# VH-VL binders against q9umr5: the designs that were tried, part 362

Target 1, 268 residues: q9umr5
Amino acid sequence: SYKPVIVVHGLFDSSYSFRHLLEYINETHPGTVVTVLDLFDGRESLRPLWEQVQGFREAVVPIMAKAPQGVHLICYSQGGLVCRALLSVMDDHNVDSFISLSSPQMGQYGDTDYLKWLFPTSMRSNLYRICYSPWGQEFSICNYWHDPHHDDLYLNASSFLALINGERDHPNATVWRKNFLRVGHLVLIGGPDDGVITPWQSSFFGFYDANETVLEMEEQLVYLRDSFGLKTLLARGAIVRCPMAGISHTAWHSNRTLYETCIEPWLS
Key: E = the ipSAE of ESMFold2; O = the ipSAE of OpenDDE; V2 = 0.75 times the mean of E and O plus 0.25 times the DockQ between their complexes.

## First folded at step 17 (VH-VL)

Design ye13 (framework fv_nofazinlimab; at its last look DockQ between E and O 0.65; V2 from the best seeds 0.75)
Fold by OpenDDE, look of step 18:
Structure ye13 (fold): chain C 268 residues (1-268), chain A 123 residues (1-123), chain B 112 residues (1-112)
Amino acid sequence: as target 1 above (268 residues)
Amino acid sequence: QVQLVQSGAEVKKPGSSVKVSCKASGGTFSDYGISWVRQAPGQGLEYLGEIIPIFGTANYNEKFKGRVTITADKSTSTAYMELSSLRSEDTAVYYCARTKYDILEGFSDFDYWGQGTMVTVSS
Amino acid sequence: DVVMTQSPLSLPVTLGQPASISCRSSQSLVWSHGNTFLNWFQQRPGQSPRRLIYKVSNRDSGVPDRFSGSGSGTDFTLKISRVEAEDVGVYYCMQGTHEPYTFGQGTKLEIK
């Protein structure tokens, strides 16, 4: 039998967005128990990510307990960060494949339509004033705002991304790394035509340097220092990178070719 | 001035489906969310769900999941609410309403409403 | 779901006299960032609902200053300092802090 699949949605999203994915899984892996978690839907997805992590943890624990053989996680967009944090705080998770579906794993920094929609009077150049305030950190989108021009503020004020990345010292860094390394495979999915994740390489742990030059995962300090286990995972062949062009952000969970190429191989 | 104009009254049989439209004008359609609320005769207001056109995502009241579908056409600034497997209890006036999402200023919920669409379900 | 409880459900008022409507939520409506998404709507006979108050105490443009909203946490109040004939209708509180959005039962304001 196939391992259960748990799906976590993104910002302003819900289980409804995954109706096609469910269809694909059912067709190609009949009998698979797929649970799309309807937690923090809609505007609730703006709540602090640690609050979301706690909520999703409560939901996945019973599922994992009933699946001693292991489970797969498919986590979309913001959900990918929630899942990474989830795997970091859970010392007893049994996740075989963690599929990060177009997630800003290394953070977000861009003037996208989504950003402008949420912050009509602000641009990426000044959003740090908001996001790195205590007030701003009460919003999920600010929890993974990564301003390359204000690294000091990011490192000191980011209450989520900087911590799960191990970029700021904290007492749980070693344990979180250990927990995260329990994952069988980390499947990173994204692409240049996403249009939302900025830079799109963030889905592969690439990101801007101080000159807004995009550096790859292997050039990142979190990798070089193996702060949360990326270097270790790569060394043991546990990281899969699946880039795909021609897919917009809202289509990652609905594209059949993407599913067959990047998701399906890891559901067995 | 912002206006939400809904489609006309509908009379449907049990088991059928109804699709109500809500055309927005006087603002940028993609800057807002469109929610649907219904009101049975002589009763209160009940939230059905919401569409965020810029995201293309819809969120639903769990009570109606599986029966309600909310969509949006940005090119025509029109939101749609389709309710399937109609029952007599679905007889109500259906409203669309606008919500502005501004993190800094706070969310502005339901600041403008459509005129309502009466849906009657009877055999 | 968050339950919104209004009181009274029927409110007969003499013209020129004040009116007060209470709305209680089953849980706090305050976000961690401090905002409280509590709205008041007026629905006149045969009309669509009209928002009067948003975020507890902010009046919409065009709403007379005789309407005021107050409260915090789980307890909220809509007050009309002096009721006029045009104020006849049903008033609803609504919370937008928790999904799904929920409304109070409505308070029917009538003139004695």
Scores: ipSAE 0.828, ipTM 0.913, lowest interface PAE 0.8, mean pLDDT 95
Fold by ESMFold2-Fast, scan of step 17:
Structure ye13 (fold): chain C 268 residues (1-268), chain A 123 residues (1-123), chain B 112 residues (1-112)
Amino acid sequence: as target 1 above (268 residues)
Amino acid sequence: QVQLVQSGAEVKKPGSSVKVSCKASGGTFSDYGISWVRQAPGQGLEYLGEIIPIFGTANYNEKFKGRVTITADKSTSTAYMELSSLRSEDTAVYYCARTKYDILEGFSDFDYWGQGTMVTVSS
Amino acid sequence: DVVMTQSPLSLPVTLGQPASISCRSSQSLVWSHGNTFLNWFQQRPGQSPRRLIYKVSNRDSGVPDRFSGSGSGTDFTLKISRVEAEDVGVYYCMQGTHEPYTFGQGTKLEIK
């Protein structure tokens, strides 16, 4: 039978957003046990990401323990960063496929309507003043704010993303790398029409340099240094890149063609 | 000049569903979260759920999951709350209320409320 | 779910005298230092609730200064320094720190 699937939602989200995804999985893999975690729903999704990681960890332990053949993770948007950390902090995870669905893996630097909504008087160029304060780091969206013009502040102040990406040293880095490398497949999904994740290549570990030119994963220091295992995973053939045009940010979990092309093949 | 205007009173049979609307004016609808709260006659306030129109996301009180659906139409600045499988215990005034999410200033919870919609469930 | 407990539930007060309502939460309502999402609402008979106080102690525009909020962590108070006839109604505390948002059971303020 099929391995269980655990779904982790995104910002201001809940299990309701995944009703179409569950329908698709039931059609192609009938009998699959799918658990969409209703933790940190709505405004609780703004809680610090390390707090969210702790809560999701407690929820996934019994699910993984009951599935000795392994489990799959489908993690949407901000949820992909939660899953990145889960795979690093859990020394006993049995995740086969980690499917990252349009998640800002290298961070976010965009002037979207979403940012104006949370920071009405700020522009992307000024948000570093708030996000890289102790106050700002108490909010999840600031935990992955990555201003390419203030990379020194990002490296010093980011309490989450800089640490899990190995961009700043941490005592647990070696253990986190070993744990992350236990994953069977890292499936990266995203696209140019997302409209929220900026740059959209962040979903594929690409990001802006200081001139806002996007450098792809293989040109990133974290890849070149193999800080948490990306280079090793790529060498194993364990990284899958599945870009798709024409999909907006809120449609990744409800597009049948996307599901059939990028998700379905990795749900054994 | 902020105003939340709700649809009129409804009388429904047990087992049916009801859909209440909440139209926002005097501000930008997408700048706010819209919550639904009910009050049974002579009782206190009970939260049902919230929609964030800008994200297209809704979250629900576990007590009502599977029965409540909250949607938004940005073109008409209108939020909707649909409650299915109605029981006599669902007889209540249903309110919409708005919340401003501002990270720097802090969240401004339920700063403006609609006038309420009486939903009566009777045979 | 966070349980919000108000005391007293019935509050008869003589006009011009002070009134005080307590609200206790089963969990801390602190999100981060400086941000505690505890609100107070007034509901006059036949009307929608109206917010009086947000973030523990901040008065909404148009709310008389005889209303004041205070407290921290799990223990909060709404005070009315001099009760007026128009203050009759039910008062609710509400927490917005944890989902789902929850309300106290309400305190009915009456003129005796």
Scores: ipSAE 0.778, ipTM 0.882, lowest interface PAE 1.2, mean pLDDT 93
Fold by ESMFold2, look of step 18:
Formats: sequence, structure tokens, C-alpha cells
Structure ye13 (fold): chain C 268 residues (1-268), chain A 123 residues (1-123), chain B 112 residues (1-112)
Amino acid sequence: as target 1 above (268 residues)
Amino acid sequence: QVQLVQSGAEVKKPGSSVKVSCKASGGTFSDYGISWVRQAPGQGLEYLGEIIPIFGTANYNEKFKGRVTITADKSTSTAYMELSSLRSEDTAVYYCARTKYDILEGFSDFDYWGQGTMVTVSS
Amino acid sequence: DVVMTQSPLSLPVTLGQPASISCRSSQSLVWSHGNTFLNWFQQRPGQSPRRLIYKVSNRDSGVPDRFSGSGSGTDFTLKISRVEAEDVGVYYCMQGTHEPYTFGQGTKLEIK
């Protein structure tokens, strides 16, 4: 039988958004137990990501305990950061495939049409003043805001992303890396036409340098220092990259070709 | 000035459905959320749900047991609330209201209200 | 759901005198560390609700300075320093910190 699948949604999502994904799984992997976690919906998706990690941890523990053979995670957008943190803080997780569906894994530096309504200014070069403040860090989108022109502020102010990336010293870094490395596969999905994740290569652990030139995962300091295990995972063949053009941010979970190409093979 | 203008009063039979519209004017429709609140005659206020038009997603008060559906049409700057399987206790004035989201100030809830739409459910 | 309890539910007051309305929540309304999304609304007879106070103590534009809000955590108060005839109506507290958003039962303010 197939391993259970746990789905973690993104910013301002609902379980209804995943109805097509659920149909695809039912058609190709009949009998698979799929749970879309109904936590931090709507406005609650703006709560600090560590609050969300704590709540999602409580929800996944009984599911994982009942499936000793392992589970799969499908984590969409902001949900991919929640899931990556979850893999780091849980010493007892049994995740085989972590499927990251257009998630800002290296952060976000864009006030796109879908996100500018949350920002008091639409000029992205100024948003660091808000996001790297205590009141900005009370909201999830600022927990992964990553301004390539203010790296010193990012490293000091980020309450979430700099920690789970091992970019700032903290007492749990070694334990979190060990826990994260127990994942079977890291499946990275995203594409150039997403329109929200900026740069879109953040879904593949790529990000801007100071000139806003995208450096791929293997050129990132967090990879080179193996700060949370990316180099180790790549060396053991555990990282799968599945880019797809022509898909907008809200359509990743409702495209059958994307599902068949990038998700289906990993739902053992 | 932002204004929210709702559709007119409706009289419905039990078991039917009603769809109330809320047209926004005087601002950019994609800049805020639209919530729905109802008030039975002589009673208090009850929240039904909210839509964020730029995402096209809605979040609902579970109390309404899947009977409510909230949608938005960005091209006409109009939000809709549909309540199905109507009962006599659904007789109420239905309001739409605006929420402005802002990561600096947080949430500015219901700073503008529509004029209300009376929905009467009777045999 | 967070239960919002107002007292009194009926508040007869003499013109020119102060009025005070209490609102208590069943759990903290603090978002994370600093923000508290507690609001006050006024509904005059025959009208839609109108927001008076947001985030505990911030008056909306055009709201007279005789209205003030205070409180923290689970206990909140709306005060009217000198009641005027136009203040007749029902007053509601509302929390936006937790989904679903919830209102108090309302306090009907009447002139004696």
C-alpha cells in the first residue's frame, strides 16, 4: 500500500485549493491516505512561522506514529518553509519524500502583484525597514524576507529563515542538521512563470547576490558550508529538481502534467 | 472615498439559496479583504467569512457548516456571498465590510461597511 | 471560538454624563508579542455598524475624542467621557486576532 501523504498549505490557502491534487493522487495511487492539514487558515497563515511549526508538529505526530514505514510531505509555497523547519525540529520524523511545491526556500525579495497589498510601501528596496523590525517579524512573510542588499540586517533580525538555514549561530544547529538529513528525498518544484516567488529560483535554493544576479544552489554559502545538509543530501543523490515553465503560483496544485512529472513518481 | 454598495433586499423560501453582491468603488479592489457579517432582527453581529480578492481564496466560519460560499470578481470589483439551504433563522441583514492588511500596522478590520441587504426566509 | 462578553448589556445614561462598557475575551487577544486586534463598533438605530476604535485604543478618523478605548490581554473598556444624543445605539466589541472573528453581544446605550 502507499505511504500516507500530508499536505501543508501556503499563505491565505484553504483545503479546497488542493481538491485537484487530491483527485490526481486518488486516480494514480488509489487507497493512499491523504491529509490536508486544516491549520493556520486565512489570516492565521500570517502568524509567526515558529508558531505554525509548533502547531503543525502537534498535528503530524500521530499521523507519523501510525505509519512506521514513513510518510510523504507535499508542502506548498510558505508551507515548504514550515515543513523544512518541521524536519529540523523533529528528531522522530519519518518523512521519505519532502515535496516542496514552489516554496521560497532561500527567501523572498519581491513585492509582486499578489503580495504588494500586504506591504505599506510597494518599493521592495525599502521593505527591509519593516520586515527586519520586531513588529514585522510578527508576520510570517517577514520571517522569510531576504534582502540581498542588507545581509547584515537579515542575519541579525530574521527569526526564522536565517536560523533554519544555519546562517546565524544558535545552540540547536547541529541537532537540526542531523534531523533534516534523515529525509529520504528532497523534491524541489518551481518555475520561471510563477509570478510570486522572487527570485523563482528560491524554490531550488537559488538566490540573488548583491547585484541581483541569481546564484544557483551549489554557489550559495549555505551549500558550500553545508550548514543544514544540502551538500550532504546532493552527494547521496537525495535532491530532485523538477522545474516547469508556464505555471502561475496559484496553479501548482491544479496542473496534471506537473503532478505526473514532478509529484507522482515520489508517492511510493 | 471607499464605498461598498450591496444588492437589494430578497425574500426567499426555506431550502432555497440567496446570493448577495457587494460592489466596491473609490479605491483599488485588490488592496483589501472583504468580509461578510449578518444580524438577525433585534440581535447581534455574526461573522460568516472573508475573501482576499487578489488570491481568490475565502476563509469561513465553520458554524455555517459549508452552506456559505464567498467569491470575488476583480474585473467588476464585486464580492459575492451565497448562502444555501436557507432556514427561517437565516432571516437577517447581511453586511459586507472591508479589512485592510498591513504588515506594519497589522489588521484594520471592518473600517468600511456596506449598507446591508435584508434577506427574509419565509414560507 | 473566542467568546467575547460585554457588560452591561443595557446602559441607560443621562446626557452629558460618562459611560463605560466592558468587554472580556475567553483568551488573550495578543497576536504574538505586541499587536492586539480588539475593535469597537457603534450601530446607530437603523444604520450599518461604524468602527470607532481599532487595536484597543486607536480612534478612527472622524470619531470624537470623547470616545476612548483601553485594556490589554483579555479585558477591555470603551469609555465615553460625555454622552451626547447622537451616541444612542448599540456598541459591539470584536476580536480579529483569532479565526473566526467574533463579536460581543452588544451594549444598548440609551438616554434616560
Scores: ipSAE 0.731, ipTM 0.867, lowest interface PAE 1.4, mean pLDDT 91
ESMFold2 (binder alone), look of step 18: mean pLDDT 89; pTM 0.920

Design ye14 (framework fv_nofazinlimab)
Fold by ESMFold2-Fast, scan of step 17:
Structure ye14 (fold): chain C 268 residues (1-268), chain A 123 residues (1-123), chain B 112 residues (1-112)
Amino acid sequence: as target 1 above (268 residues)
Amino acid sequence: QVQLVQSGAEVKKPGSSVKVSCKASGGTFSDYVISWVRQAPGQGLEYLGEIIPIFGTANYNEKFKGRVTITADKSTSTAYMELSSLRSEDTAVYYCARTKYDILEGFSDFDYWGQGTMVTVSS
Amino acid sequence: DVVMTQSPLSLPVTLGQPASISCRSSQSLVWSHGNTFLNWFQQRPGQSPRRLIYKVSNRDSGVPDRFSGSGSGTDFTLKISRVEAEDVGVYYCMQGTHEPYTFGQGTKLEIK
């Protein structure tokens, strides 16, 4: 029998987005118990990420308890950040494969049409004024807004991403690192045609420097300092990178070729 | 200036499907959420689901999950609601309505409504 | 699901007199940042619903100032200070804080 799969959706999303993914899993791994969590759907996806982590944690505990052999996580877009935090805060998780579908692991700094939809009067250059306030930090998207021109403000004001990435110190950092390192495989998926995640390399722990030049994971301080275990996981052979061109943000969970190439091999 | 124009009335047999359209004009289609609400004759309003066209993401009332599908075509500024496995109790006027979002002001729910589409399910 | 309860369900009123409709939610409708997504709609006979009030107390453009919304948490009120003949119709409250969004049963306002 295959390990159960838990799916965590993204911004303004719900379980319905994963109908094709469930179809693919059923075709290649028949009998797999797949649970798509219907929490923080639609506008509730704007709730603070720590609130979402708490809710998803409560939902995930009984599923993991019933699967002593382990479970897999498939986490889409901002859902990948929820799963990052789940792996750190749960001292008893039994996750084998954590599959991150185009998630802004180092944050978001994009002036896309959907940023304009959320913030009609703002440009990416001035959004730091809203996001790095206590008021702004009560929105999920601001929890992972990472302005490379105001990195000092990001480090001091981010209530979520800077903490789970170990970019700012936290009393629980050592325990969070120990818990995260229990994951069997970290499967990172993303690509240049996503159109939403900016820079797209954020899905692979790359990000802009102050000149908006992308530095890859191995050049990041969080990797070099092994703040939450990336360097240790890479040395262990536990990090899988699966970039794919030609896939837009809303298509990661419904592209058969992507599924067969990047997801299927990790669903034992 | 904002107008939501729906497709015409339909008569369907039990077990079939119906697809109602809602064409938006007078504003930027992608700036809004399009929701679907129904009203059985002489009864109250019941929410079916919504779509955010800019993301292509849809959310559904659990009561209709598996039977309702909401889609959007940004090129024609048109949202669609398809309801399958029709029963006589699905006889209702189906409305589309739009919601505006601004993070500073919050959600402005259901500010404009379509004219409604009567769907009659009978054998 | 959040249950929205309106009272009264039938509201006969004399022209020029005030009218009041109550709406109670089974859960708090406070979302964040002072936002409470409670809306009021009017449906005149044979017409689509028309929004009167959004976010508890904000009146839509073109809605007469005799209509006002108030309330907090779980208890909300729509008031008409001086009822006019054109106000005949069914009034619905609606919450947008919790999915699925839900409506009250409707209050039918009629002239005596």
Scores: ipSAE 0.687, ipTM 0.852, lowest interface PAE 1.8, mean pLDDT 92

Design ye15 (framework fv_nofazinlimab)
Fold by ESMFold2-Fast, scan of step 17:
Structure ye15 (fold): chain C 268 residues (1-268), chain A 123 residues (1-123), chain B 112 residues (1-112)
Amino acid sequence: as target 1 above (268 residues)
Amino acid sequence: QVQLVQSGAEVKKPGSSVKVSCKASGYTFSDYAISWVRQAPGQGLEYLGEIIPIFGTANYNEKFKGRVTITADKSTSTAYMELSSLRSEDTAVYYCARTKYDILEGFSDFDYWGQGTMVTVSS
Amino acid sequence: DVVMTQSPLSLPVTLGQPASISCRSSQSLVWSHGNTFLNWFQQRPGQSPRRLIYKVSNRDSGVPDRFSGSGSGTDFTLKISRVEAEDVGVYYCMQGTHEPYTFGQGTKLEIK
């Protein structure tokens, strides 16, 4: 009947955050097998994103193998970046809907309380000095720090985001693009009241230019170059954009209206 | 002055649940994580789980998954640990302790502890 | 889960003499950036645990200089250079590198 759903959590998170999401899925799609992966929970969510990708890959392979008609991914916050990389490194994935739930797809550049929690003595204007060092790149949050005023440093030092977005060359880029394009639907969810993801349009592949003016996905070089397949997916009709106001960062997985509007239609 | 003040002792029957509180003062509540640790009479320390109030997220020791729930109320600077389906072997002193996750200075694990709450499970 | 093994479990000491407690982990406690999250706690009779040492060798504020921590990888030691009467209690090592966090069995320090 319904395809299995795999859920990947975010920073300092675990399966507990998704209890309402599981309830909603059970109500609208009874019998759906939902697996919320409890890997890299709590402080382990700070480990380098490539390490997390490898661990999640090992966990999803047997789930995908048992589901010949395909699976759906729901990936929250930082977890959306893990899922982006999974779809690129797996040459045999069978993901139908990849639902990205308020994930910083083009990166993060904000002085939110959450970033201050991990870097209490730093400001967003000077965090690039730490994040774009080899030491800083050992932390997941720095793997997607994207300072629009030091884009040259981001392109040179980012060990994760710049590579999966095709913003910097990598020998596997062509294969990663081919693999990512196997996805059935890319469902992007986010909104202006998130309060954490900065700019919030990062969840829709928009981001700041050097003047902190947000440029939407279609104006990004990664889209124009079709570096990992966004332009191809959009032309195929495979990208769904579902913005919603009034939802804070920690509420995306527990809002019934959001679920019914943006998630439910893609859980065939 | 940092203080973590826990609720009073409880006596519970097997199969019931218990909810212990930990009220923080002397620091900014949301700047720290709160962990829960238990100690059976005459035994060692065992970790149950942790809540990050700023994110509203919790993670749990797999041994207690499905039975333990940790929550926080930022407006009252209070963390809670609820343990369900109680058994006699859950008889223990339950402690809360705080942790700071500072990337630059390093993690500061369990630097201050509550006074403990004795939970007795008997039929 | 990481198993933390302490020795000895019972440590009778004469006042003014040194004391040493060993803690061994079943896995390396080195974090991805090279730090090691190994902590030592003291629990005096009837009291909550109190942290003495964090990250192998860093002494908490207010902890006397007679307490020192050392070690690397999987082998760690807490030393008390001159035991005093107020040092009576149970000492625990704890690892914070791998979840779930785990504690040693405890070492009971008693005066002879």
Scores: ipSAE 0.729, ipTM 0.860, lowest interface PAE 1.3, mean pLDDT 93

Design ye16 (framework fv_nofazinlimab)
Fold by ESMFold2-Fast, scan of step 17:
Structure ye16 (fold): chain C 268 residues (1-268), chain A 123 residues (1-123), chain B 112 residues (1-112)
Amino acid sequence: as target 1 above (268 residues)
Amino acid sequence: QVQLVQSGAEVKKPGSSVKVSCKASGGTFSDYAISWVRQAPGQGLEYLGEIVPIFGTANYNEKFKGRVTITADKSTSTAYMELSSLRSEDTAVYYCARTKYDILEGFSDFDYWGQGTMVTVSS
Amino acid sequence: DVVMTQSPLSLPVTLGQPASISCRSSQSLVWSHGNTFLNWFQQRPGQSPRRLIYKVSNRDSGVPDRFSGSGSGTDFTLKISRVEAEDVGVYYCMQGTHEPYTFGQGTKLEIK
């Protein structure tokens, strides 16, 4: 009787990382059909995000069709951006709760172990040269690189994030907004001890201004302009914010207290 | 310099599990992903999976359907491959190999390999 | 899964003569401009595989100049300009563009 749950993983990840999450769901909501999508695992997670969106779209269509009462999405890290785009491009989705686990919804700008590992000769201040090139935009990590000191380049070169956030105009923007607004609940989860998502408030649609001061969601132009429906969702009471301290980036899907506090209440 | 050293040969019964280790040296562990590849006697090479040790993320060849688990211990610079529910068809030499994921320079696949670990499954 | 097909599977050659091995993939191995993750490995009897060529045509340090790789898209070739006795072994192509990574069947190079 519980709505089925679809899980979308993150960078270099696979379905195996969600074994604990599946155990928690089975304990609290026995009988829930949980599908962790085994697409774009490992290095495939570096493929352009629009390519990933197309592949995940094809996988979720039959699952949603079988569940007329609706489905829930749990989308981790980079996977949260894939799910953002899915909800916009699908004019027939029936998602009730979209649960975003520490996803860089306004982008990433930080010197982290992930950045150093993938770009060993680059600093965050220099990465815009690589990411905002046609070469860089062929890699998922660059599709959500958001340099607050080169916002003009971000707006012009980002093939993914600037478009789904409505920061740059797109012919499909009105349809994408209408589709996204069909979601029942947008559940945002993240925290200051993540250590990878920078700024961590990106998981809550906050982000740096040009002075690297974090502005929260309600101060963002995308919210104020209601570019894809955040202001409408908030007014409807459909946005849930669940910050939690003490959780590192790789632990969001395997912490029981987080599950009970932030995820469990939104599974029906 | 570059060295990947694997654990010694194993003889296992059908239905049991085996855990093979691969110890990396010289900073290799933090800069590289570690993959596992096997080779049955007289046969070709088959990919099992890969781990990125610094982030603890692993991915697997779907063919092994939850039978393979790859883990890493950063404190000892050692990656492990555990294969459960062993069958006679799992008799093979198991290799670890390293890969560098450099976005600017491109990926460098399997540039150095361990010496291999013979796993024999017999009843 | 991407199927990698090698030809020939058995390659008897006379010492000092050239040898050529073909590798064909069931789908394109191009990731993006300049990135095609096709590799060639040599495995001598009783030894671990060793990489000879990476990204289609880049020769590893210490690999003799007589080895060269070429190709694009789905069709690739490994050439040995002058076969030496030490070249005896099995040669594998491998693609890293699509998960899971896949290998060709292997080409056994033998001296006539």
Scores: ipSAE 0.734, ipTM 0.860, lowest interface PAE 1.2, mean pLDDT 92

Design ye17 (framework fv_nofazinlimab)
Fold by ESMFold2-Fast, scan of step 17:
Structure ye17 (fold): chain C 268 residues (1-268), chain A 123 residues (1-123), chain B 112 residues (1-112)
Amino acid sequence: as target 1 above (268 residues)
Amino acid sequence: QVQLVQSGAEVKKPGSSVKVSCKASGGTFSDYAISWVRQAPGQGLEYLGEILPIFGTANYNEKFKGRVTITADKSTSTAYMELSSLRSEDTAVYYCARTKYDILEGFSDFDYWGQGTMVTVSS
Amino acid sequence: DVVMTQSPLSLPVTLGQPASISCRSSQSLVWSHGNTFLNWFQQRPGQSPRRLIYKVSNRDSGVPDRFSGSGSGTDFTLKISRVEAEDVGVYYCMQGTHEPYTFGQGTKLEIK
């Protein structure tokens, strides 16, 4: 009788991307009910993240309601940010393990293939002009664009990430923090060879300072102020860090060694 | 010039599979998504799915999920659409078309189309 | 799925006269201000579809300026200011805002 697993995909993804993950889960935890949410697939993954959060919320409510012993979330890439917000906005979630699979938890600042493809004429140094406009905030990728050289604009214009990280004040911040703290385990997975998430330490709540030097989670203001509960979770022993080298961005959900080392132990 | 060139007509028996190719030239294959659309004789247009060759990710119209598979070979600038468990109602002209995703300029949907591939399903 | 409804479905026009085709969507096609993914295609007999208009009102390169698109939200129009013999064919609207992408039924334009 294993807890159900809910999978939330990333940018330009669909449920088919997780076929290997489902196979691994079935091998180690036979009988587990795994639901890969087929919402905001393909182009729809570019919709504003708050819109995606609302849609995923409606889908997970009945799944959580049927599992009084709890559920696990496996949330990949951009999907990890959706799950961060779900855990904050849901007053009654019963998530045991939240497994964040190479997600830009402190944001993104890099000239990746995704950025070059979606912004073919822009460098990372110039994306703040687009992303921090009302226009740009209508696209998911701009909702977690975090330019360390324009932190004032990020704090003022980010409609999503700055709010869920408690970097900008919000009327619901206290409730969001209380809800997020209900999670049993926060399992953070990522690595230096991802090639997309920049800096890769963003998957572990690390990020660039103004000199593009990476500061780890414990040096971030959001951690030090305990804005949404990271310091409390770490003190509780609820944060797990599982870095792995040699894994590219699109391989996190299909690498058996990664699954056995970082995911399998947290599926009860 | 930009061209999408599709493979030739196919005649298939019910229950078999068909695989149609779409070769891109005159532009950079990786800069675009490739979509597949079909048209039954005398009927309108129906979307099957698309692939982003640069990432190898594909998304499908739910109506065809489980029967359609879209793949891409970046080295030959060729996208493929395979449709399995063929029925007579799958008889149609199958088109590939390309899309440019650009946040600043907006999405440029289906700007160029292949010539079409007639697939006939008969016993 | 978003339903795209075109009217009229049959459009006989006199050469040199204007023609208009309406397209309505069952849901708003607005993604964000300035981004409404409504496209118009022309299909001449025996040929592949050719895009005329993208994002409501933007003409493709090589498309004559007698073609124009307009509209917002759920209501869209394709206009031909002076119909020429080469304009014979079927015209389709298509939305790209919501998956799966969907097309109108098609409007057959014929010379009287």
Scores: ipSAE 0.737, ipTM 0.865, lowest interface PAE 1.4, mean pLDDT 92

